# Miniprotein binders against Phosphatase IMPL1, chloroplastic (IMPL1), part 10

Target 1, 311 residues: Phosphatase IMPL1, chloroplastic (IMPL1), of Arabidopsis thaliana (Mouse-ear cress) (q94f00)
Amino acid sequence: VLSEVSDQTRYPRIGAKTTGTISPAHLLEVVELAAKTGAEVVMEAVNKPRNITYKGLSDLVTDTDKASEAAILEVVKKNFSDHLILGEEGGIIGDSSSDYLWCIDPLDGTTNFAHGYPSFAVSVGVLYRGNPAAASVVEFVGGPMCWNTRTFSATAGGGALCNGQKIHVSKTDAVERALLITGFGYEHDDAWSTNMELFKEFTDVSRGVRRLGAAAVDMCHVALGIAESYWEYRLKPWDMAAGVLIVEEAGGAVTRMDGGKFSVFDRSVLVSNGVLHPKLLERIAPATENLKSKGIDFSLWFKPEDYHTEL
Below, E stands for the ipSAE of ESMFold2; O stands for the ipSAE of OpenDDE; V2 stands for 0.75 times the mean of E and O plus 0.25 times the DockQ between their complexes.

## First folded at step 5 (miniprotein)

Design N5 (from M1 with E4R A14M V18R R54I E58R R61F E62L E65R K71E; at its last look DockQ between E and O 0.02; V2 from the best seeds 0.00; counts 0 for: pae E 14.5 > 1.5, placed apart)
Fold by OpenDDE base, look of step 5:
Structure N5 (fold): chain B 311 residues (1-311), chain A 80 residues (1-80)
Amino acid sequence: as target 1 above (311 residues)
Amino acid sequence: MTPRELLKQAQELMERARELDRQGRYEEALELYIEAIELLLQALRLETDPEKRILIERRIFLYMRRAERLEEIIESMKRQ
């Protein structure tokens, strides 16, 4: 029986080699509880009337983000009072000497949420010494009159789950047969222009590129095997920390867009089903190297100064 | 001029700049993009509404990138 050397060996794994003193099961339990608790807050807000002035809609988004983050933080602090936390709204909270860093996005896809468009999530990832150890993403699906959720979760070496069922990336080996996903930041700079050209090229050669508008959701769709790849520039650690682990544990590959070893503190990400990853890099890596040659900053960012990492 | 009048003039300049760019008149296109950005920066200084400011900032950024691309083209042509 020739052991099919799984294509997983081609790229460095991003997942933690160990979860330290805390068991993977205990980390997973708290990560799922935290993400679900935040998602309850978001669900209550989703059902509020959207016939509000632009200011009232902006206030609703901001209030929902803050309330979701506060609910997540309460769960994390109650279970692990000494862990370091990196949130979108709250910044850096806790003891910098902790080996554990929680990366929290209380509402990924705020524009979608504001419009009632189905593709936003609560994203919670925990790092052990800078590598993802456990993750949970609660995706909001359906839309007005039919809101529901599905929960993605993973542990390093434990596999990926959707609603408690094991998930896997697709086996699609041709770009011409692939459904791809990308995102675009709010800054319309050289990185945005480069990604617009990539979007055009991949739209021409694939079955299509989706622009859903929530990075954690996009990665979970790759992990679920309904899409073959996702890439984006200038995501924050909280946008990526959960989704990248879920993809890797679903049997996918995770790199920088230049093909380099990925960290959640990088300013580019490419996730895929693994088998397509080289073919995607043939287009994405030269475009990214061109941006680097133009002096676009791809240095690590949003890394806490005193946080110890084995990257 | 009001922010709205400045935005309108900047848009008219950008439409002309796009036509010059299509004609390969890159230096003249670049000048009009720079003028359009200056008008947008004036509009931004006068605009107090946070929502309208964000829209002006996005236009400035879009126009700056078009200007930078034209500068790259012009430089590449000078090296040939």
Scores: ipSAE 0.012, ipTM 0.245, lowest interface PAE 8.6, mean pLDDT 90
Fold by ESMFold2, look of step 5:
Structure N5 (fold): chain B 311 residues (1-311), chain A 80 residues (1-80)
Amino acid sequence: as target 1 above (311 residues)
Amino acid sequence: MTPRELLKQAQELMERARELDRQGRYEEALELYIEAIELLLQALRLETDPEKRILIERRIFLYMRRAERLEEIIESMKRQ
C-alpha cells in the first residue's frame, strides 16, 4: 500500500502551473538578483549604531526600507518594465493588465533590524496570475560582530534552494518532537488572543514555539528543515509570497489556518513539513473557525482590485 | 451622500493621489490620500452589508499604510 503517496497529495498546490511568457530560469535569475540587490543595501546598514535615540533608529529603519525597495524596483523595472509591483513602502505600481505581480518586502523584521537581532530578511516573490511563480529570500544571520546572509530561492515546480543547494523540509512525524514558529500582529484583537491561546497550548505539547519576528525567515526555516511549522494571522502578500513557494518547493504543505486552499491574498497561513499538517490543523482549524463565527474573514483579501487572477 | 457615491469620489481622489505619488509629489499626494480615506470612513459608517464593509476596510487599510509612509518620507525630507 502506497500510504506515503496518499499523504503527500492531501493539500492543493499553491505555486503557479507555468511562469507564463518568461522562462522559469529567467524569472528565477531576476528574482534572486532583486532580493540580493536589496540585501546589499540592508548589509550596508547592519553595522550602523543602534545606541542612539528612538527617532534616530526610526529614521535608520525608514531610510533602509526605502533604499532597499528602490534597489529592488530598479532591478525589476530594468528587466520587466510593464510588471505590476506591490511593495510595503511603495504601494501599487505598474501596469494592472500584467499577469505578473511582484510582492516585495524590502526589510522583513524591521524591529529585529532596529535592535540588531539576527532574524530579518529581504523577501521578493513574483506571482503569475495570482499564484507564486518564483521567489527569493535573503536572510540575515549572525548578528552584531558577525553579520552574514544566506539566499533561499525557488521556482514553481523547480524545487527549493539555499545558497544553491537543494533543501527539504524535515521528516519529523510527532508534534512532541517538533520545533514550531508563530508570530503576532500589532493589534490586540480576537485573532491575536486566539493565537496567544494556540501559542500556550502548543508549548505544552511540542519541543517549543518560537516567536522570531520575521515571517519570511520563519517560512525559510521550515523549508530548510530546522523547524516543522509556522502559522500567523493578518499577514500581507509581501510577507508571504516568497516564503510559501519556498516551503512548497521544499516538499512542505501550505494552507490557510482553517485548512482551506491558500492564496497569497488571504489573511492567514499555516506552513509545515507536510507530515504534521493535519495534526496541527486538529487544533488550529477549530480555533480559526471560531474566529470566523465571530465575523472575522480569512477568505480572499488584499488583492489589488485591477489585478487579474485565476483564484 | 450614499456609500456608493462616497466610494466613487474616494476612488477618483485615490487615482489622482497615486499619480502624484509616482511623480514624487508626496505632500500633494498625502493630502489627497487623507481626503480619500475620510470619504471611505464615511462610507464605512453608512454601509450595513458585512461583505461590502470588508471591501471598504481593505481599501482603507491599503491607503492608510501608504499615507503613514508618506508622512515619514515628508518629515525626513524636511530634516535634510
Scores: ipSAE 0.000, ipTM 0.249, lowest interface PAE 14.5, mean pLDDT 85
ESMFold2 (binder alone), look of step 5: mean pLDDT 87; pTM 0.831

Design N6 (from M1, 15 letters changed; at its last look DockQ between E and O 0.03; V2 from the best seeds 0.00; counts 0 for: pae E 15.9 > 1.5, placed apart)
Fold by ESMFold2, look of step 5:
Structure N6 (fold): chain B 311 residues (1-311), chain A 80 residues (1-80)
Amino acid sequence: as target 1 above (311 residues)
Amino acid sequence: MTPKELLKQARELMERALELDRQGRYEEALELYIEAIELLLQALELETDPKYRLYIARRIEIYMQRAERLEEIIESMKRQ
């Protein structure tokens, strides 16, 4: 086990050193309640008809997203009226000097939700001075005629849970036995093309690479130990803030895809079970460095200038 | 040559090396990785800004680790 601990400390931890003036238990309670309250809105919507006009389906997705967000924000404001919210355009919502910034994805995996494909979630993370302090992801499973949820949660230093039970990343120590996950954005740019090549290469050397379509779900699957790694370029803070803490608290490793110290404001992420992390980086990091050498910047993209961090 | 010019040349070699690496042409890829690393070492020697020095040093580390791995793969192939 000592070798595993050494490998885990090779990459700097990304979670907050403390939950600040709010106890870990209190912060966890509120983040879980917020995520579950948003998920109640989404659960109501999963039973609505999908065989309608494209316009009507698009409106259902948009209305569900907005209603989930409103439900989440009501919980946050009721419990922490001075906390800040990261807005869709990357600005701060709120006028306080709070160290707490909420990164909320009220419906992660909107294409999957629209199709009824059971890989989408509500993802709620809260940062303390720029680092994840508490997180919850409510994952939708089962699919049409069988919808259900499971709830992932973590606090910095408190471990990760699924439905109240402690979870840990897998112990798989060889890429050839690993189940991997990645995702792609809608833009077919240089990052997309590079990741298509990474996808192709890893299908040659692993047990398989999945493209499921919800970043928070993918990271929770790594934390649960049913997949060994997930990577993706160009994600936003609300896609990553909860999932990365859950992976780290489950004993996993979190970096940028160039191997550097991760911040939720970065635009690349590699999470893994830890022991495989340097092996995955042997291929992923050079590809990412080449993208950066072309002028593509994956660092601190959505960091608001007026939110003070220790990053 | 300036650090910027050295970095540009190293990037061009790395693009070719990565393609050869993807194709399983490991000996050819290794040669280009070594050449690119040498250019990065020259750029690091000339660069005075701590931010850019860290960036260059980190790229060297990453590419060196890949080159070492390729050496192991190539040696394994020769023993077959």
Scores: ipSAE 0.000, ipTM 0.321, lowest interface PAE 15.9, mean pLDDT 87
Fold by OpenDDE base, look of step 5:
Structure N6 (fold): chain B 311 residues (1-311), chain A 80 residues (1-80)
Amino acid sequence: as target 1 above (311 residues)
Amino acid sequence: MTPKELLKQARELMERALELDRQGRYEEALELYIEAIELLLQALELETDPKYRLYIARRIEIYMQRAERLEEIIESMKRQ
């Protein structure tokens, strides 16, 4: 009996081994409440008439981000007043002595939101000692005249859910049969150029690469099994903290783009269905090692200085 | 030549350099990157629009980083 060494054993798990003194169920309840509360603010803004002026659109994005983050922060602070928070807009808030760090993106995919293009999200992840413990992502789907949401959630060791239903990554074992996803930052440097070459290469050998424009959504699509992989350089902890847990708990793999052990403070991520992960790394890892050899900084970033981690 | 013509020629050289790099012809690729950078520097001197100047400067940086990689590869091969 060749023990099918489940592909889950090939890469270090990123999820927390324990949720500490707070139960996984209680963390999940607050994470889902926080993400849904932010999503209500975003939903109200989505239905507002968009001002045709660039300034009016920029103001709407900025006002929506801030209002969503404020609503999420109120939920977190009301339930866990001593927890540390890392938000996109608000920065670092709370007691650095906390074992719990909330990573909040109040509106992932701001460009999509601005244009009324579907696929943006509210993303809320909580870390226990630097490892994801619970996550919720509220994805906006449909578009103008048909806006709706779906909620992804996970706990470390609890599995991944979409609208309360258990989800799993795909079983696609060939790159030629895979639908892949990537993103591109606003910096058009060597990392961007390298990822454009990866995009070209994977577009040639796969069923296609999507450039959706919302990292948390892209990861949730891998977890849902409608895409086989997602990778990107230079995401922030709040872009990744929820989505990486949801992928892992859906039975996927999470690494750095060099194949190394991932933390939410890394400057590269590769998520996949697990089975394709080695084949993806055959192309992605050499390209990433080449960026490192050029002196591109891949050190941990946006880690709070006093935040204790078991990384 | 106009800045736009120089940018076009620099792009054509870079496309050829990328093909030479893929073929393991690193010295020949490096020569084309250097020539492409020289054309971009000329374009930058002629360009007066701040947005286009920034665009040209970013292209120079990308091409320099590609040239430096090829130099490292070439040096590593000489040490073997």
Scores: ipSAE 0.000, ipTM 0.242, lowest interface PAE 10.2, mean pLDDT 90
ESMFold2 (binder alone), look of step 5: mean pLDDT 84; pTM 0.797

## First folded at step 7 (miniprotein)

Design V1 (from N2 with R4E R25D I34K K52E I53R L54R A57E A65E; at its last look DockQ between E and O 0.01; V2 from the best seeds 0.00; counts 0 for: pae E 13.9 > 1.5, placed apart)
Fold by ESMFold2-Fast, scan of step 10:
Structure V1 (fold): chain B 311 residues (1-311), chain A 80 residues (1-80)
Amino acid sequence: as target 1 above (311 residues)
Amino acid sequence: MTPEELLKQAQELMERAFELDRQGDYEEALELYKEAIELLLQALRLETDPKERRFIERRIELYMERAERLKEIIESMKRQ
C-alpha cells in the first residue's frame, strides 16, 4: 500500500498537533523572516576573498556563522521575546519555561560555503512542546558568478512550499530507481564505518548516493522530489528541526534509523518519500541496532553514568 | 526532595546558565548546566507520571547538547 501512496499514514507524524496560543501562520511568517534575514548576511559573504591559508578560511566561516546567527536571533527576539532559542553558535537564550523552542542553523554546510560550492543553507525551525510547528530553509544555489537562493517552508498540517509553490515527495517505488543522499561526521568512529558500508551497499543497488554536505539542503531535496531519501548519524537538533517538518509536510516519512518514532532530539534520522521507507529500513535498521548494541546511543549525548564521571 | 522542588531549582540554574552562555562566560555557564542537568536527572528518577517524564527527558536532551558544545569550545580555547 505504501507503494501506491507517498504519505505518512503508516508512520507516526512528528509535526505539532497544535501550536498553542500562536497561530501556525504567525509562526511561519516569523520563521521565514528569520531565515531570510540570516540568508542576507550569508549572501553578503559568498563573494568575500578566500585566504589560501586554512586559518583565514576558518575565520571567514566562523564570522559568517556568528553574524548570521545574530541576525536571526534579533528577528526571533523582536517577535517573541519569551521564546527559548537553541543555536549552534550562540547557545540557549530566552525563557526556560517556554513551550516554544527555536532551533537555528545559521550556516548549514560550512565546508561547502568555505569553498564556494553551491550546497549550503540557513535553517530555522520552531518547536511547540518538542514537536516541529513551523520551518524555513533558504538554500544557496548557482555558485560563483551566479549566486541565488531558493526558499523552503512548512507549517505542521499546512503542507510544504518552495518559493511559494506546493511541493511533494517523489513517487519512486523501487530502490533500483532511487537517488539517495547521506552525510558523514568528521570523526572516523563506528557510526562512520557503519555508514560507509551502507553507502557502499546502497550505491550498488540504487541510481546512486550523493554526499552533498548540508543536512537541511539534503532533506529539502527529498521534499522537492529530486531525491528519494536522506539518512545520517551524529546530527544535532539544529541540523534537523526545519528539514524534517518540510519532508513530512511534502508527504514524506520521517523516523529514527531503527524505524522508531523520530524526535528532533535524536542524533540520527531517516527521511524518505514514504513509499521506499520500509525497503530502506530493511538494510538501515539492523545496522543501527548493531551500533546501539555496542553502546552507541543516538538519543542522548551523554548518560547519567557518564555525567557523574565528569563531575 | 520532591520532583517539583528539583525542577524549580533546575529551572533557576538554567536561567542563570542561559544568561552566562549568552554573555560568552562559557566555563561558568557549563558548570551551571551540569548542576541543572543533575537535578533534572534526579527529578526524572523520582517522577512516575509518563507525561512529566517525557517533558523532563526533552529538557535534559536539549541542555546536554548545549553542555557538550560548550565543553568543545572550552577545550578548543585551552589548546591555543
Scores: ipSAE 0.000, ipTM 0.161, lowest interface PAE 16.6, mean pLDDT 81
Fold by ESMFold2, look of step 7:
Structure V1 (fold): chain B 311 residues (1-311), chain A 80 residues (1-80)
Amino acid sequence: as target 1 above (311 residues)
Amino acid sequence: MTPEELLKQAQELMERAFELDRQGDYEEALELYKEAIELLLQALRLETDPKERRFIERRIELYMERAERLKEIIESMKRQ
């Protein structure tokens, strides 16, 4: 029975129940093509010199972001001219109230890209009525002298893949054996201070906590099973939309950091291999509730006004 | 009881407390937080590993802070 299976997972699934009128295969093909096309722009740029002026390096980052976004948008618009698009660099685009909203991060991990540090990605997710329906992340690996990529993908209900191979979260069932990941925003507010304390606490009791600098990459590492969890406050839809579906389709759990049902428009996320999720929430959830009591809003405030959802 | 047995019991109570807290059932959530904190304090008294003691201490501090906040919320709701 369907309710019995849902109770065994503890956490509501966040992926769409259907891809709507567009088949899963078609939606996946376009989302993968969009992410790969953006990644071709980024790959061209990784081979450019970085021992240049600071202004020249800043222009390289900005130009790469814009060119990657433009390349992604062209793929999406050619295939789905009426879909809504939310991009980190270009805001919201669309000429109708579509059920489909594309959340695009044309270069996740810009500081890492600028330094040539091998943890950045192109991230493309598409929502159906507010829930992730298909996703692709193209991760850059290797670094100077040996750049390469790997492509993560998922459709709701279709499982998660890396370079065409099915992937799964880890089976690690103890925090003391877990490798964890987190991130910090630029603002050093109460959320930042709280997460610094969580970082300290988890570093004391786990195998370590990584701060890698690319949210989509971090979530893909959880989905791949090489890390057990990732959490961060104050992310935006384009930071999360693809990665959360990939984690869920790899068998992981996705919630807000208070343990509530996650929406791509929320301001916090906790992803994990599932079995560790309650143990992680034991510390994370009360800390998050205390932040909410201080007036830090983790609700749906990043939702575009003209996008209708079932949330 | 061993520290491990106490921690397991506390975890079960905390999972129930988190659900009630998220749902707005603050009075019942507060009681479960209090019970779980008492088990964690007992585990702390028995634990000798400095790393595990620190882990338990931080859990207690976080849950105590949430419990105190819930008491404030409940008090406010009763006055109104």
Scores: ipSAE 0.000, ipTM 0.323, lowest interface PAE 13.9, mean pLDDT 86
Fold by OpenDDE base, look of step 7:
Structure V1 (fold): chain B 311 residues (1-311), chain A 80 residues (1-80)
Amino acid sequence: as target 1 above (311 residues)
Amino acid sequence: MTPEELLKQAQELMERAFELDRQGDYEEALELYKEAIELLLQALRLETDPKERRFIERRIELYMERAERLKEIIESMKRQ
């Protein structure tokens, strides 16, 4: 019986090789505590009435994001006062000399949250020298009258968990049998148009493409094995840092959309169950290379200037 | 013991329990999580600051969730 060399060896791992001086267990504890603490704030806000003015809804989103981030930051700073933090709302906080960078999205899927649509999350990832070391994502599920959470977590080389249970990507080996996921940013440029064509092509050949609207959730659904792939252009480090580790530790593959080695500072991501990854790249990579040839910027972004990385 | 000393010992037990769980030593990991929870409960009894108390309570909840997962694994293994 030739051991099917799992296609997992085909792409460079993105997870940290070491967690430095801090144990994986201690990092995981703090990312889980931080994500849960942010999720408590979001849960209190999700139960508030949505039948308010447009301004009142915008204020509710903004107040929830800031309150969630402040609660997460309190946990991180209490445990690791010297660590660097990259938050969506707060920007860069802390000492740039730290090997540890916390990537925090206090509310991924703000549009979904605003509408009371299920599929939003709190996402907390910590990098060691630019590579994800530990992650937690608290997904909000159900919707109005039945809100609940599902917690994903991972450590580099530790595997991925959902509600404490080990999870794995699917074994689906055909695109025609796959459920795929993608997202779209707010800029309707050439990258958006290219991804609309990819969405059309994959909708034609697969069981369907979902557009859920929360990158961390979408990656966690790939890690859980209920979807086979997710891809998107121009995600920020805080959108990706936790989810990409959770996918890799669930046995998936993570690359750029051109098939290159991924960093959380890249402007494209493709995650999959590994088995489908080559077939997905047959369509996604040429489309991405075409964007690069048109002069679309795919350089690293939102990397702190003095942050040391082993990328 | 001070609350700080109790919190430190609870963390050391948690780190050992995590490694044992990773190795598949679920029964030993479960016992260390129980011991860690007992130390955190002692720290909570001594802690008077309402913010520090909330941090200790959240750690207790996290370790209780991990302990419950281990119980479920152990019981599943006994049924095989």
Scores: ipSAE 0.772, ipTM 0.925, lowest interface PAE 0.6, mean pLDDT 93
ESMFold2 (binder alone), look of step 7: mean pLDDT 84; pTM 0.793

Design V2 (from V1 with F18W; at its last look DockQ between E and O 0.90; V2 from the best seeds 0.00; counts 0 for: pae E 13.0 > 1.5)
Fold by ESMFold2, look of step 7:
Structure V2 (fold): chain B 311 residues (1-311), chain A 80 residues (1-80)
Amino acid sequence: as target 1 above (311 residues)
Amino acid sequence: MTPEELLKQAQELMERAWELDRQGDYEEALELYKEAIELLLQALRLETDPKERRFIERRIELYMERAERLKEIIESMKRQ
């Protein structure tokens, strides 16, 4: 009876229907171990000096990023030697015929990390035939003198957890009472300008719009129920793959910013607590359709040519 | 038993424990987590490769963290 209600979602489910030959528990263990192992590398670096030359700071960020990725890859390869791996720093490794693709961001929020601003994460997601199957995000909080972490995880159909406890999106049902989150790329193009206008509009009608600087963290805050929505144009698969599953498994909604069915290979995402999703789209979808009318395509941009999907 | 065989058995117990945990059967899940940790400790005693030892240690830490959360949940349920 409850399965009938859960399958009547207004928006299509984005998580995988099955984890294939690898059990949900096994995928969850490896994805969480991978994210925590990468976060151990990042934790070693959080107290290193930041008031140094710009080259020295750039090297610290780059070295930490690459060391975190290497640690994550070691865990994945030890457990699944033939899976495809897509990382921000490492490109594509593995068997092109594999149903499994790992989307890895070894340090989400690198500007925040460079400044010691406490909003960055390690984000690891695994897709089964193009759809998220398991995810973990290790969020850094507290800041200088009191660094700490929270671990988010999910499997398709298994719910979402933070530090081992089940989480759920908020029940806020009015935009006027909502805390919202967005982000901006550094390219000041038409999508950037459109989102500046959306930012202005939502600031007028909500409890506020945050620009925190780490996409995976923003989505985890929606899944925790401490914020109601997050949207951004021009993200990449490793920015989104883990966070979108965590939001969905926490009871939230996930679409493209035009309201269409989301794929992690798209270039836009809107996540929310679900109840607000139609209201958010009333402003976001027309703005996104206007960009599309100018020839800007937000779908399937980053799909690897040789990775088989059911998309 | 080899370290590899012990690790495989621990993984099987963890899969069962996770299902019980997800279903809210916390007492049974906790007992299986404890059994899995004991198998990992046996594997660690037999393993001499520093890299393999580190992998086993990380798995023990992960399972211990969840077991500690379950103890807290079970204690909370008893006060109701």
Scores: ipSAE 0.000, ipTM 0.412, lowest interface PAE 13.0, mean pLDDT 87
Fold by OpenDDE base, look of step 7:
Structure V2 (fold): chain B 311 residues (1-311), chain A 80 residues (1-80)
Amino acid sequence: as target 1 above (311 residues)
Amino acid sequence: MTPEELLKQAQELMERAWELDRQGDYEEALELYKEAIELLLQALRLETDPKERRFIERRIELYMERAERLKEIIESMKRQ
């Protein structure tokens, strides 16, 4: 009986070793309630007519984002009034002395939402001393005339769930059999160009690369085992905090794109099913090291100054 | 009992139920989720603030979803 040495031992775990004084179950409850509450706001907005002027569409996105964030913040503050919050729209809110940092994206995939394209989510992750402790992502699926949601959730060491069912990454061990995912930021610089070349190379050797346009969704698809990997440069903590925990708890691997130990404050992420992770790094890591050699900044970013971390 | 006391007890039951579910004690976890839902329903009957009521309702929905998942697991195990 060859012990399947789970490839999980090859990369440092990103999940919190403990959840501190708050139970994993209690954190999970509030994370799920927060994400679902934000998703209710987004669901009401997604059914609104899109035949609006460019300004009206921009206003709809902005109003939905702010209303979703406000609804999430209400849940978090009601349950944990002293916790630190890092939101996309609200910035840093709360006591920096807290061991808990909530990373909130009230609407990941705003372009998709604006167009009614079925790949966007509400993403809520909570860190304990800088490591993800609990996560929930509410993905919007279907599209016009058939909008629905599925809820991903995880706790550190608790496993990953989709609609309450345990999920696992795929067992695909060949890149030639893999469906990969990537994203592109709005800055068309050397990092963008490098990722375009990676997209080209992986499109040539794999079953295809998807560009869905929502980082939290993309990570959840890896966790669900319907894709083998996702990578992107310059994601923010709120884009990644929930999705990376969900992938790891689904049995996947999480690193920087250079293969280094990942933090949610890093400017690169590679998530995979674990088995493919080395093969992906053979191409991704040299490309990322080349960017560093050109002086592209890969230092930690969006880390609150006084937030204590055990990274 | 006050609504606040009922909510606290329901949370304690949920935390125990979640740990039992993680351990594979699905039948016992299911019973604790049912008890937690009953306490939340009692809290909801006593709560008059519309905002607080909405929070209780969302917790009821969450615990009901978990309870239904556990029922499905238990039923699947009985068919094997």
Scores: ipSAE 0.404, ipTM 0.773, lowest interface PAE 1.2, mean pLDDT 92
ESMFold2 (binder alone), look of step 7: mean pLDDT 84; pTM 0.793

